VH-VL binders against q96il0. Designs and how they scored, part 20

Target 1, 167 residues: q96il0
Amino acid sequence: APERGAERRDTAPSGVSRFCPPRKSCHDWIGPPDKYSNLRPVHFYIPENESPLEQKLRKLRQETQEWNQQFWANQNLTFSKEKEEFIHSRLKTKGLGLRTESGQKATLNAEEMADFYKEFLSKNFQKHMYYNRDWYKRNFAITFFMGKVALERIWNKLKQKQKKRSN
Below, E stands for the ipSAE of ESMFold2; O stands for the ipSAE of OpenDDE; V2 stands for 0.75 times the mean of E and O plus 0.25 times the DockQ between their complexes.

## First folded at step 1 (VH-VL)

Design e4e (framework fv_ebrasodebart; at its last look DockQ between E and O 0.40; V2 from the best seeds 0.00; counts 0 for: pae E 2.2 > 2)
Fold by ESMFold2, look of step 4:
Structure e4e (fold): chain C 167 residues (1-167), chain A 121 residues (1-121), chain B 108 residues (1-108)
Amino acid sequence: as target 1 above (167 residues)
Amino acid sequence: QIQLVQSGAEVKKPGASVKVSCKASGYTFTNYYISWVRQAPGQGLEWMGWISGYSGDTNYAQKLQGRVTMTTDTSTSTAYMELRSLRSDDTAVYYCARHIPYDQSKGFDYWGQGTLVTVSS
Amino acid sequence: QAVLTQPPSVSVSPGQTASITCSGDNLGSKYAYWYQQKPGQSPVLVMYQDTKRPSGIPERFSASNSGNTATLTISGTQAMDEADYYCQTWDDSTGYEVFGGGTKLTVL
């Protein structure tokens, strides 16, 4: 079952913005920021003659994007929900309303909010530690495969030039 | 549909080893961690360790350190747990469990059906 | 090392509210998770990250976590809720996952 604290969906019409890649694009396309994750999704182009190495790179990038989108969508919703619950609880303890005299959401002062940020960091410390480690491992792997694809393309160009010269 | 399907029951003698498999389907295996949890007859749940589906990094319970090895095969989306130097008190149902999305290493949202391992004389 | 203590059993009449506690030192500084296990079956996640309910879990399940105590609450308890319930968190010093001893819920 999907996580209820974060709402994941494609860039469907019910989102904040709608995006359609160009019809004739033969390159990857970067869309607007996703409403929930605040990350710009890449819309991947799949070329007709994609090599096995190029396919591995594209799939690694797709899986990493999925992983990263899901992490930040969930993290942003968890942060927002727990922040409002903390504020609401402290305002009730003080006997104050949820809105100011001007109609804006009531807040806590900076010292009071520091307690929330410390508690949130403590609860989520290991999650971020593993996220950061895995992010670096994924980024290193993507960079490595990008280099391998570049070398493969150079080698193929050299083979094509050698074949033309021998005729 | 997300599923974790484990290998069948095992009967072992003391001193032997056992390797339990956990085949995952319905999600991107490399984006999640897998934990192993065991339950002796009539007893509670005991966490054994976890493995990252992406990196293969592990964290083993201290009680089992030196006797347990966890691995993955990303090409088949399968996690493995091997327990060596088996004793009678290792008799239990062994579960694999997927960590909940993006709570990497903490909670478990899908569980395998369990694998009974019996260690007897 | 973190230790989670649960009562061994809780009995409730059908339609009443069941309350299962899970005590641990400074448990409210971490997230608590809850699992239901019926005889011969695998555990099922029923609450996560203190108060969140997975899809497919009835609204009568709720939970809280503050101070040293997390509590799983089942309102309008039904015969089908009869099961063992485990709480779970982690140990900050080791990073190990920690389960409570389990609570057998009986619906009489």
Scores: ipSAE 0.497, ipTM 0.765, lowest interface PAE 2.2, mean pLDDT 85
Fold by OpenDDE, second read of step 2:
Structure e4e (fold): chain C 167 residues (1-167), chain A 121 residues (1-121), chain B 108 residues (1-108)
Amino acid sequence: as target 1 above (167 residues)
Amino acid sequence: QIQLVQSGAEVKKPGASVKVSCKASGYTFTNYYISWVRQAPGQGLEWMGWISGYSGDTNYAQKLQGRVTMTTDTSTSTAYMELRSLRSDDTAVYYCARHIPYDQSKGFDYWGQGTLVTVSS
Amino acid sequence: QAVLTQPPSVSVSPGQTASITCSGDNLGSKYAYWYQQKPGQSPVLVMYQDTKRPSGIPERFSASNSGNTATLTISGTQAMDEADYYCQTWDDSTGYEVFGGGTKLTVL
């Protein structure tokens, strides 16, 4: 029975940066840029007494981060693949090999590459439009919950001060 | 396994409304869009609109503006399409389809089984 | 609104190559998608982003997009490939999804 070659799902591996912040960290950590998205992942701190509102904020931030990582990882992959395909196609059309006589990777000139960029941007315009829209909505929501959490923290601090004055 | 399961066939009178449901499973509902596509008997595919699983934002085909409403229930991962003021020419199989997130733009990769809506006097 | 034009029908003998065209204004500057629909079934995505094939779609399916025309090519066409085929793209101005009129592929 021929081994059905595992079709490499060109899913950008959800490269969760294996960066593990120190266990005793009381703050968010920024990891190195992800290999695929080139975005720096944030490792969110989880307080021992995390409020439901804080938890909601954290989850929203995490979800948004994952969403961004996936978007850019996929975008970069798509860009790279299409760029390579474009170059290969153009070189073939010119009757040129993929390698120069010196053994270097054959490249296209800036003008030819400009055509690629224009086409790529055109094809991906809708994608970017919807991304930007969702980006603003997500960030607005995050900001809103940040405000709520800040207010909750202020209120809790005031209650604690009152309790200390009463004792 | 990713599945879109639609509500059953509907028979309606002209002027009535129909609401079709599409229950999604096997994926994160909020990360995708749901598009609605209809197909009249013996005709091609007609895009009706889409709804965001995250924001609930909608975009409706101009022909259906004012008559169509798309909604989602994120708690049940269900999309709804309501079509009002039904006409005989609205007789069609209605499909919901997962629209791959714009970041992965792979078209409509999963489809519901379709819902036949018959508009008859 | 963007309009996609497909031939209403294409006929091919078993083992031959079928080509289905989809023409639209500036289609070369957009991604084309292709769907197969068999009678009484839901459409199935067979090609995406002009040339990319989803998992589970046979290698005999290929597609290209050049100028104002996208082309779906089925090499070594089989009886099971008899279906309606639809191209799809979007309209940048409206954000509408646009389907072609469909092509009935008959395998003779």
Scores: ipSAE 0.326, ipTM 0.775, lowest interface PAE 1.9, mean pLDDT 88
Fold by ESMFold2-Fast, scan of step 1:
Structure e4e (fold): chain C 167 residues (1-167), chain A 121 residues (1-121), chain B 108 residues (1-108)
Amino acid sequence: as target 1 above (167 residues)
Amino acid sequence: QIQLVQSGAEVKKPGASVKVSCKASGYTFTNYYISWVRQAPGQGLEWMGWISGYSGDTNYAQKLQGRVTMTTDTSTSTAYMELRSLRSDDTAVYYCARHIPYDQSKGFDYWGQGTLVTVSS
Amino acid sequence: QAVLTQPPSVSVSPGQTASITCSGDNLGSKYAYWYQQKPGQSPVLVMYQDTKRPSGIPERFSASNSGNTATLTISGTQAMDEADYYCQTWDDSTGYEVFGGGTKLTVL
């Protein structure tokens, strides 16, 4: 059974958090930010009378969330790992230990770190056009189906009003 | 288990067309791209193009522009690659492989078993 | 255009270190990937993002990518490592995936 509130679980390949909504919730639940992606996961409430159109919208949103969470978790893990490796490598090259005389972590100066950021951005930034294109297409599809669901709900309300009048 | 399963071997005459399938399982098909890579006997790997499992957007290698078409059927999690106007030098093993072109942490981590296409007159 | 050049063949004795190079214009500004292919089999990803190793790939495999050259290094080479090795990168201007010509590693 689900625990009250959000409970995080780490997954090695994507870093995606898993969370459990409150047991009595009748609405979508937003969890805390994932450790790796920094994005808040959404647990979707599934109503007993969910229409096929509402189901398609929910599945599109769930798939988009999984895609987006995985992408940013991998991006952030790569950045953190390569930054740490870069710092360690440069300190070793200088003949310095990983700690200062005061016991703090040894760091590189701003000029040396600028080299790392420039290299990392160069290797990763060029992919953003394709990521943004996919992100826009996913959001367009979600918006389109949100519109269809809204129209379906309006139509159902009108049908109920007409049925009430005929009885 | 993540798996890509391809259709069986084909023998075609020059000028014919071939359509190879790649059925994916064990992951969310719409969150990955499928690349097609071929290998002529005794030769290296040649990238042919990729298709998005979500949008159906394609990108084809310049050498194959006008002869290749890639499609998907999301209801069956299947990718297809059709090559037209076959020549003897199209004889190769054709592979499908999953990846995400803009997610640099993803190489071609899962490959199909390959489909031998023989073009002979 | 991105073109990756590999030596056609490399020979080593068992237990020796094998080095396979992959050269391309400004390759160090892109991520490099490495694949192992044995006869009659599909390629297997052995290194990704220049230096990273997938689960199940032995620690004796390592790689680097700097300037114009990426290198795959196999320490303590074993008979089972005999295979064709391919480097791969992505050309951001075209969105094309690019493979090197392949290197046949022979363990004598």
Scores: ipSAE 0.559, ipTM 0.805, lowest interface PAE 1.9, mean pLDDT 86
ESMFold2 (binder alone), look of step 4: mean pLDDT 95; pTM 0.964
OpenDDE, look of step 4: ipSAE 0.303; ipTM 0.775

Design e4f (framework fv_ebrasodebart; at its last look DockQ between E and O 0.02; V2 from the best seeds 0.00; counts 0 for: pae E 19.2 > 2, placed apart)
Fold by ESMFold2, look of step 4:
Structure e4f (fold): chain C 167 residues (1-167), chain A 119 residues (1-119), chain B 108 residues (1-108)
Amino acid sequence: as target 1 above (167 residues)
Amino acid sequence: QIQLVQSGAEVKKPGASVKVSCKASGYTFTNYYISWVRQAPGQGLEWMGWISGYSGDTNYAQKLQGRVTMTTDTSTSTAYMELRSLRSDDTAVYYCARDVSYGEEFDYWGQGTLVTVSS
Amino acid sequence: QAVLTQPPSVSVSPGQTASITCSGDNLGSKYAYWYQQKPGQSPVLVMYQDTKRPSGIPERFSASNSGNTATLTISGTQAMDEADYYCQTWDDSTGYEVFGGGTKLTVL
């Protein structure tokens, strides 16, 4: 689609979804699955009185979503291309045509396709290992800041009760 | 046939920059990474960094942070490595290599580009 | 920062078995890769993922990786095997690629 290419080379896309959340929503919105990543983008609500801590949390969540969307869009593309190349190569080795007599793309049986899945996982092992570590690191940071925001909100409520009592 | 073809040798003065190209053919460029590896005369291999053929994401060796920039042009299946603020100890043969999975294996290598830095 | 240590040279007679070692902390928990480089040429991958051999590499090449040591083994060594050999893995903490210092194999 139009979101890939030079204009997005150096940054994670903010999502490739065509979904547009309502202008005055007070809640996060979850859009439809992205064509390339198959992940649903979240459109984060920005309150008018967002604290610095709340802003940090929102930015961490946005950055994590962009990173995650880009990773899976890339992996899905690579998977699809390598899968087709594997099938075509094995069919040619067996002397078979690339399409059946009905015009459908020929495929391999489950045992043969298992060889592809093992090869793909092996070739991408280190990348998936770093993805998992980064995912846990990001998720831990998000959870930590969620806790800090929750405490901040509790303390603000307590301070507001103190003002009402003293008045 | 999978092939990586690099730009020609260069002679540079200290403080200059060099940009080496690596044109890939025979495979789907956007499904793989390109690693850059250099070799000083009579020395071993030194990894410089990788760049994703799909996203353009990079990972640079710590020693070269701030001096190296790697880019791609997916429309021409070409990777670029630019090294700035050259010093005499940057004299080396610079290789690009197809990186199957974040530097697991480098299965196809370019012919190398000799960069000589001398006053 | 991970480091891979190789002997600087190994000499064997034609027909002997050559062994080139590569030592690194906990190397057996990662994959090891081996490259051959002849004078004036680019490196060539000769073993990958510890024990696997790419198409076109002779069967006399084999490898292993356990504990802190990976080993490239060339049986029936020939004059054409004379080259520099590099092992490679990654650094778990940084994700950087790490090459050994290289081993010059001489076939006398």
Scores: ipSAE 0.000, ipTM 0.449, lowest interface PAE 19.2, mean pLDDT 80
Fold by OpenDDE, second read of step 2:
Structure e4f (fold): chain C 167 residues (1-167), chain A 119 residues (1-119), chain B 108 residues (1-108)
Amino acid sequence: as target 1 above (167 residues)
Amino acid sequence: QIQLVQSGAEVKKPGASVKVSCKASGYTFTNYYISWVRQAPGQGLEWMGWISGYSGDTNYAQKLQGRVTMTTDTSTSTAYMELRSLRSDDTAVYYCARDVSYGEEFDYWGQGTLVTVSS
Amino acid sequence: QAVLTQPPSVSVSPGQTASITCSGDNLGSKYAYWYQQKPGQSPVLVMYQDTKRPSGIPERFSASNSGNTATLTISGTQAMDEADYYCQTWDDSTGYEVFGGGTKLTVL
């Protein structure tokens, strides 16, 4: 029996939403929010007679979605870690334990947390800037191909109408 | 299988430029970043910079600002690193690595390219 | 710029537990990554996001991050584990990647 080479699954949590759209779906489906990115994945419909332009558009959308899912999954993890560390550090500085006398998790007030958010945004500004640049470029490309696909569909409909008139 | 294949070893004179290539395969090139890391003989790893596989946006280590240029060719899934005004201390093995998200983990590495700068 | 400090060398007997530390300012608030490099080879990711192990890395490899110190632990160290180990993180202000100086693990 040929040893099926263990495909090193890219252990990046491919938030492959276990959501499977109905097999007979003729439209895009939106899944529940991913547990890591909190983004709702879109399951793109694949037409039986998908044109090369439609395929290219679909691939761009899929790739963009995957890229976006990965980015936000990592950002959310980083955010959560830094937030926890910030809280712990501040509580320690205050001489407070991680738990209240009632056994509840000790928290900081909204003002103290505002400082964390400002600091976090400041620290991650460059990363977010680069992300935004890529995001805009990707969406521009998607929009451009959406336009092309729309034009192609119009043209194909016109050709079909002409052929029906000639017969 | 995910692979990064780099160009062969280079020997250069001081003041010259070198351009190393890194061809990626087995994944969507535009969804990741490529980082370049070098290692001088008997020394540790030194990060040089990263480039977006999609936008071509770059972030270079301050030490290399003005001397390094990273580029990508998305049609061939190839990253390039050019280092100019070479010095003897630029003698190193140069690695490309797949960067998962703007400078987090490097999960796949090229085989390395030895660049020797000698008079 | 963030600096990561590693011991230059660690020695361990076969079957014993090796511990490699990586210390840096605010490292506890960031993720640490670990790479193994054998002589003449490219680095290999052995731990990511402090405690996560990539597929194909043996279970004897573990890592933790506490305070400003990340620790790579190799339980039941084997001769094949002899290598240089590098910790890595990033600088949020610059987006630069930062490597530790590396630790040579010798299995005696």
Scores: ipSAE 0.699, ipTM 0.877, lowest interface PAE 0.8, mean pLDDT 90
Fold by ESMFold2-Fast, scan of step 1:
Parts: C-alpha cells; structure tokens; sequence
Structure e4f (fold): chain C 167 residues (1-167), chain A 119 residues (1-119), chain B 108 residues (1-108)
C-alpha cells in the first residue's frame, strides 16, 4: 500500500504564459493563444462592488478556463509524443533508419499515418467522453450562475431606482 | 510535498475575536483558493468561505457575513481567518483547505485549530 | 437551495462492500465529492468529480453520480475504512459550497 497519507492530484502540463491585460481595464481582456493548449486565455475584470454570486461566477469561469487549458496542453503533448513513437516504430518495422540520407527526420505518408490517427482516437475515446461530460457540467453551471447574476443586477438597479424616486 | 499548517488551539471569552493562520507550502500559493471549514463538537462540516491566493477576493457564507474576515500574506504563503463577536456556538475545530477549482474540491486540508469559546 | 442528504450510519463486516448514498435535487447534473474523516483527524479527499480517485486512495474506493443520487462504494471494506464520510457539491441558489450531514461507517 502506498505511504501517501496526503491527497495528490495528477497534474497536466501547464504552459508558461506572458499574458498581461491592460491596467485599469473595465472589461475582460483576451490574450494570445497559449503555446501548449493553443487556447486564448481570458483575464476577468473584477469590479469593486462585486457580489458573492458574481465572485462565484468569476471563480467558475476562471477555473473552467484553467481546467480546459490543462486538458488541451496535455492532450497536444501526448499526441505529439505518441505520433513520434508511432513513426519510430513503423520505420523500424520497415527496416528504415530514423533519419533520411539528408539528415531530416524520416516520416510516413498520409496513408500510413491514417493508422496512427485511428489508434489515437480509439485510445483516447474514453478520455474525450469524460472531457465532454465535464465540459457540459461546467458550462451548465456557468450559464446558470450567469442567469442568477443577471437577475441580481437587474433587481439591484430597480432597488436603487426606487430609492431615488422615494427621495 | 503539499502541506497546510495551522496555528495552535485558542480559548476565548464570548465577545472576543480569534484569528487563525494557515501556512501553505509545497505549491504555488497564488494559483489556488483557500476555503475555511469548521466543525462543532460531534457535528458535521460547515463551509465558512474562501479567499483567492492571488487577488485576495473573498466569498463568505451568509450566516457569517459581518463577523468573518479572510486575508492572505502572499510573501509568507499564509491565509488568515478572523472571526469576531465570538459566541459559545462558535466552539469548533476550524480547518483551512486548498480549494482547487470550480468551488467544489478541497484536496489538501490543514490539521485543524480548536477554538473554544467559554466564559 | 441544494441540500445533501446522507444516511447517518452504515455498518458492514470486514471484506463486505459498503455503499454510502448522497441525495440532492438533480445532483447528477453537478459534480459530487467525497471526504473521509477519522476521529481527531482532518478530512481527506477520497473521490472527486463524481468518479475520480486522488493519487494514494486505494482502488477499492469508487463512486457514481446519476439522477438525484451520488454513491460512494468501498469494496472489500477494511477496518481502516471506519470513519465519517461526507459528500459535497455547490448550491446553485447561493453559489456556496454544501456538505452532506455525514455518514458514520462502522466495520464490525
């Protein structure tokens, strides 16, 4: 039995990002694509009078973004590694070296690579099913809280308007 | 190795304030939230609120709003929870926990701090 | 408002399968999380996002979440599994975290 008495989560590779939104921005800002996930990060604007529900919504959106970034960064790295291993294995089977006579990496034609794509998709089918399930659950929660926040903002504006009218 | 180490037990009079610390190590403090959860003797777990390790943003359980303040010191990777106007029913073990994402999961917990409120 | 209901106690013999339920309206459309707490100790995350097991948690722990009920299952239950178990999710109305009332597992 493992000696681990503490919890530990598996960590997907996280890319290093040089993303800095404009200071004093009153809106969300979208950065350049992350080099590992190829997804654009969003920096969320935080209003001074943010309500607890608005904080919860922002937390959900930020954490969903982080989850999504980590998933695709890991998926892309896994794809690249397995692709290289597949090419290496097939070239060995053919009795070919890993490099061409010109010193370039040897590669397979599109017809041969079709086998790799089929294997990769099949192998990752369960992973993609879990991703889709997680994606739906996360977006349902975000959409629901967006609705709650919208209603809260409308109600607060109506309250403020009523205060002004009564005075 | 990820660890959350809390300050020692406290005994307070009704009406006093208590401030519990939670020192994080083994991870990048600013990448996670810290949630506070308390447990009265023989009772279940009760969520109190969370604080961002990055921004210092907080969200408090409604029943504690006005009495609780959560803060962080990023230079020491430490979170704090201050509870004011203590009552006997605030007697509990107070836990800090690393709040990973989405407001749902607490993957590492501090050892707990017993706060006893008695006259 | 989300309320999570757990049975207060469950008893099993060593080697038997223990099942602990957690019920909440439309819980299966959200994530459920499970924590183990032994007397005098901090809670330990044993299952997250319905079915996922943290590193270091034995393979005999598994879980499901469908409809209104999430279930933690411990196969081949051992004496060391005797503890209080709490489920957790979030409340859609408040945006707050919600714990179940806890289930005392006794291994006789």
Amino acid sequence: as target 1 above (167 residues)
Amino acid sequence: QIQLVQSGAEVKKPGASVKVSCKASGYTFTNYYISWVRQAPGQGLEWMGWISGYSGDTNYAQKLQGRVTMTTDTSTSTAYMELRSLRSDDTAVYYCARDVSYGEEFDYWGQGTLVTVSS
Amino acid sequence: QAVLTQPPSVSVSPGQTASITCSGDNLGSKYAYWYQQKPGQSPVLVMYQDTKRPSGIPERFSASNSGNTATLTISGTQAMDEADYYCQTWDDSTGYEVFGGGTKLTVL
Scores: ipSAE 0.000, ipTM 0.473, lowest interface PAE 16.0, mean pLDDT 79
ESMFold2 (binder alone), look of step 4: mean pLDDT 92; pTM 0.942
OpenDDE, look of step 4: ipSAE 0.455; ipTM 0.814

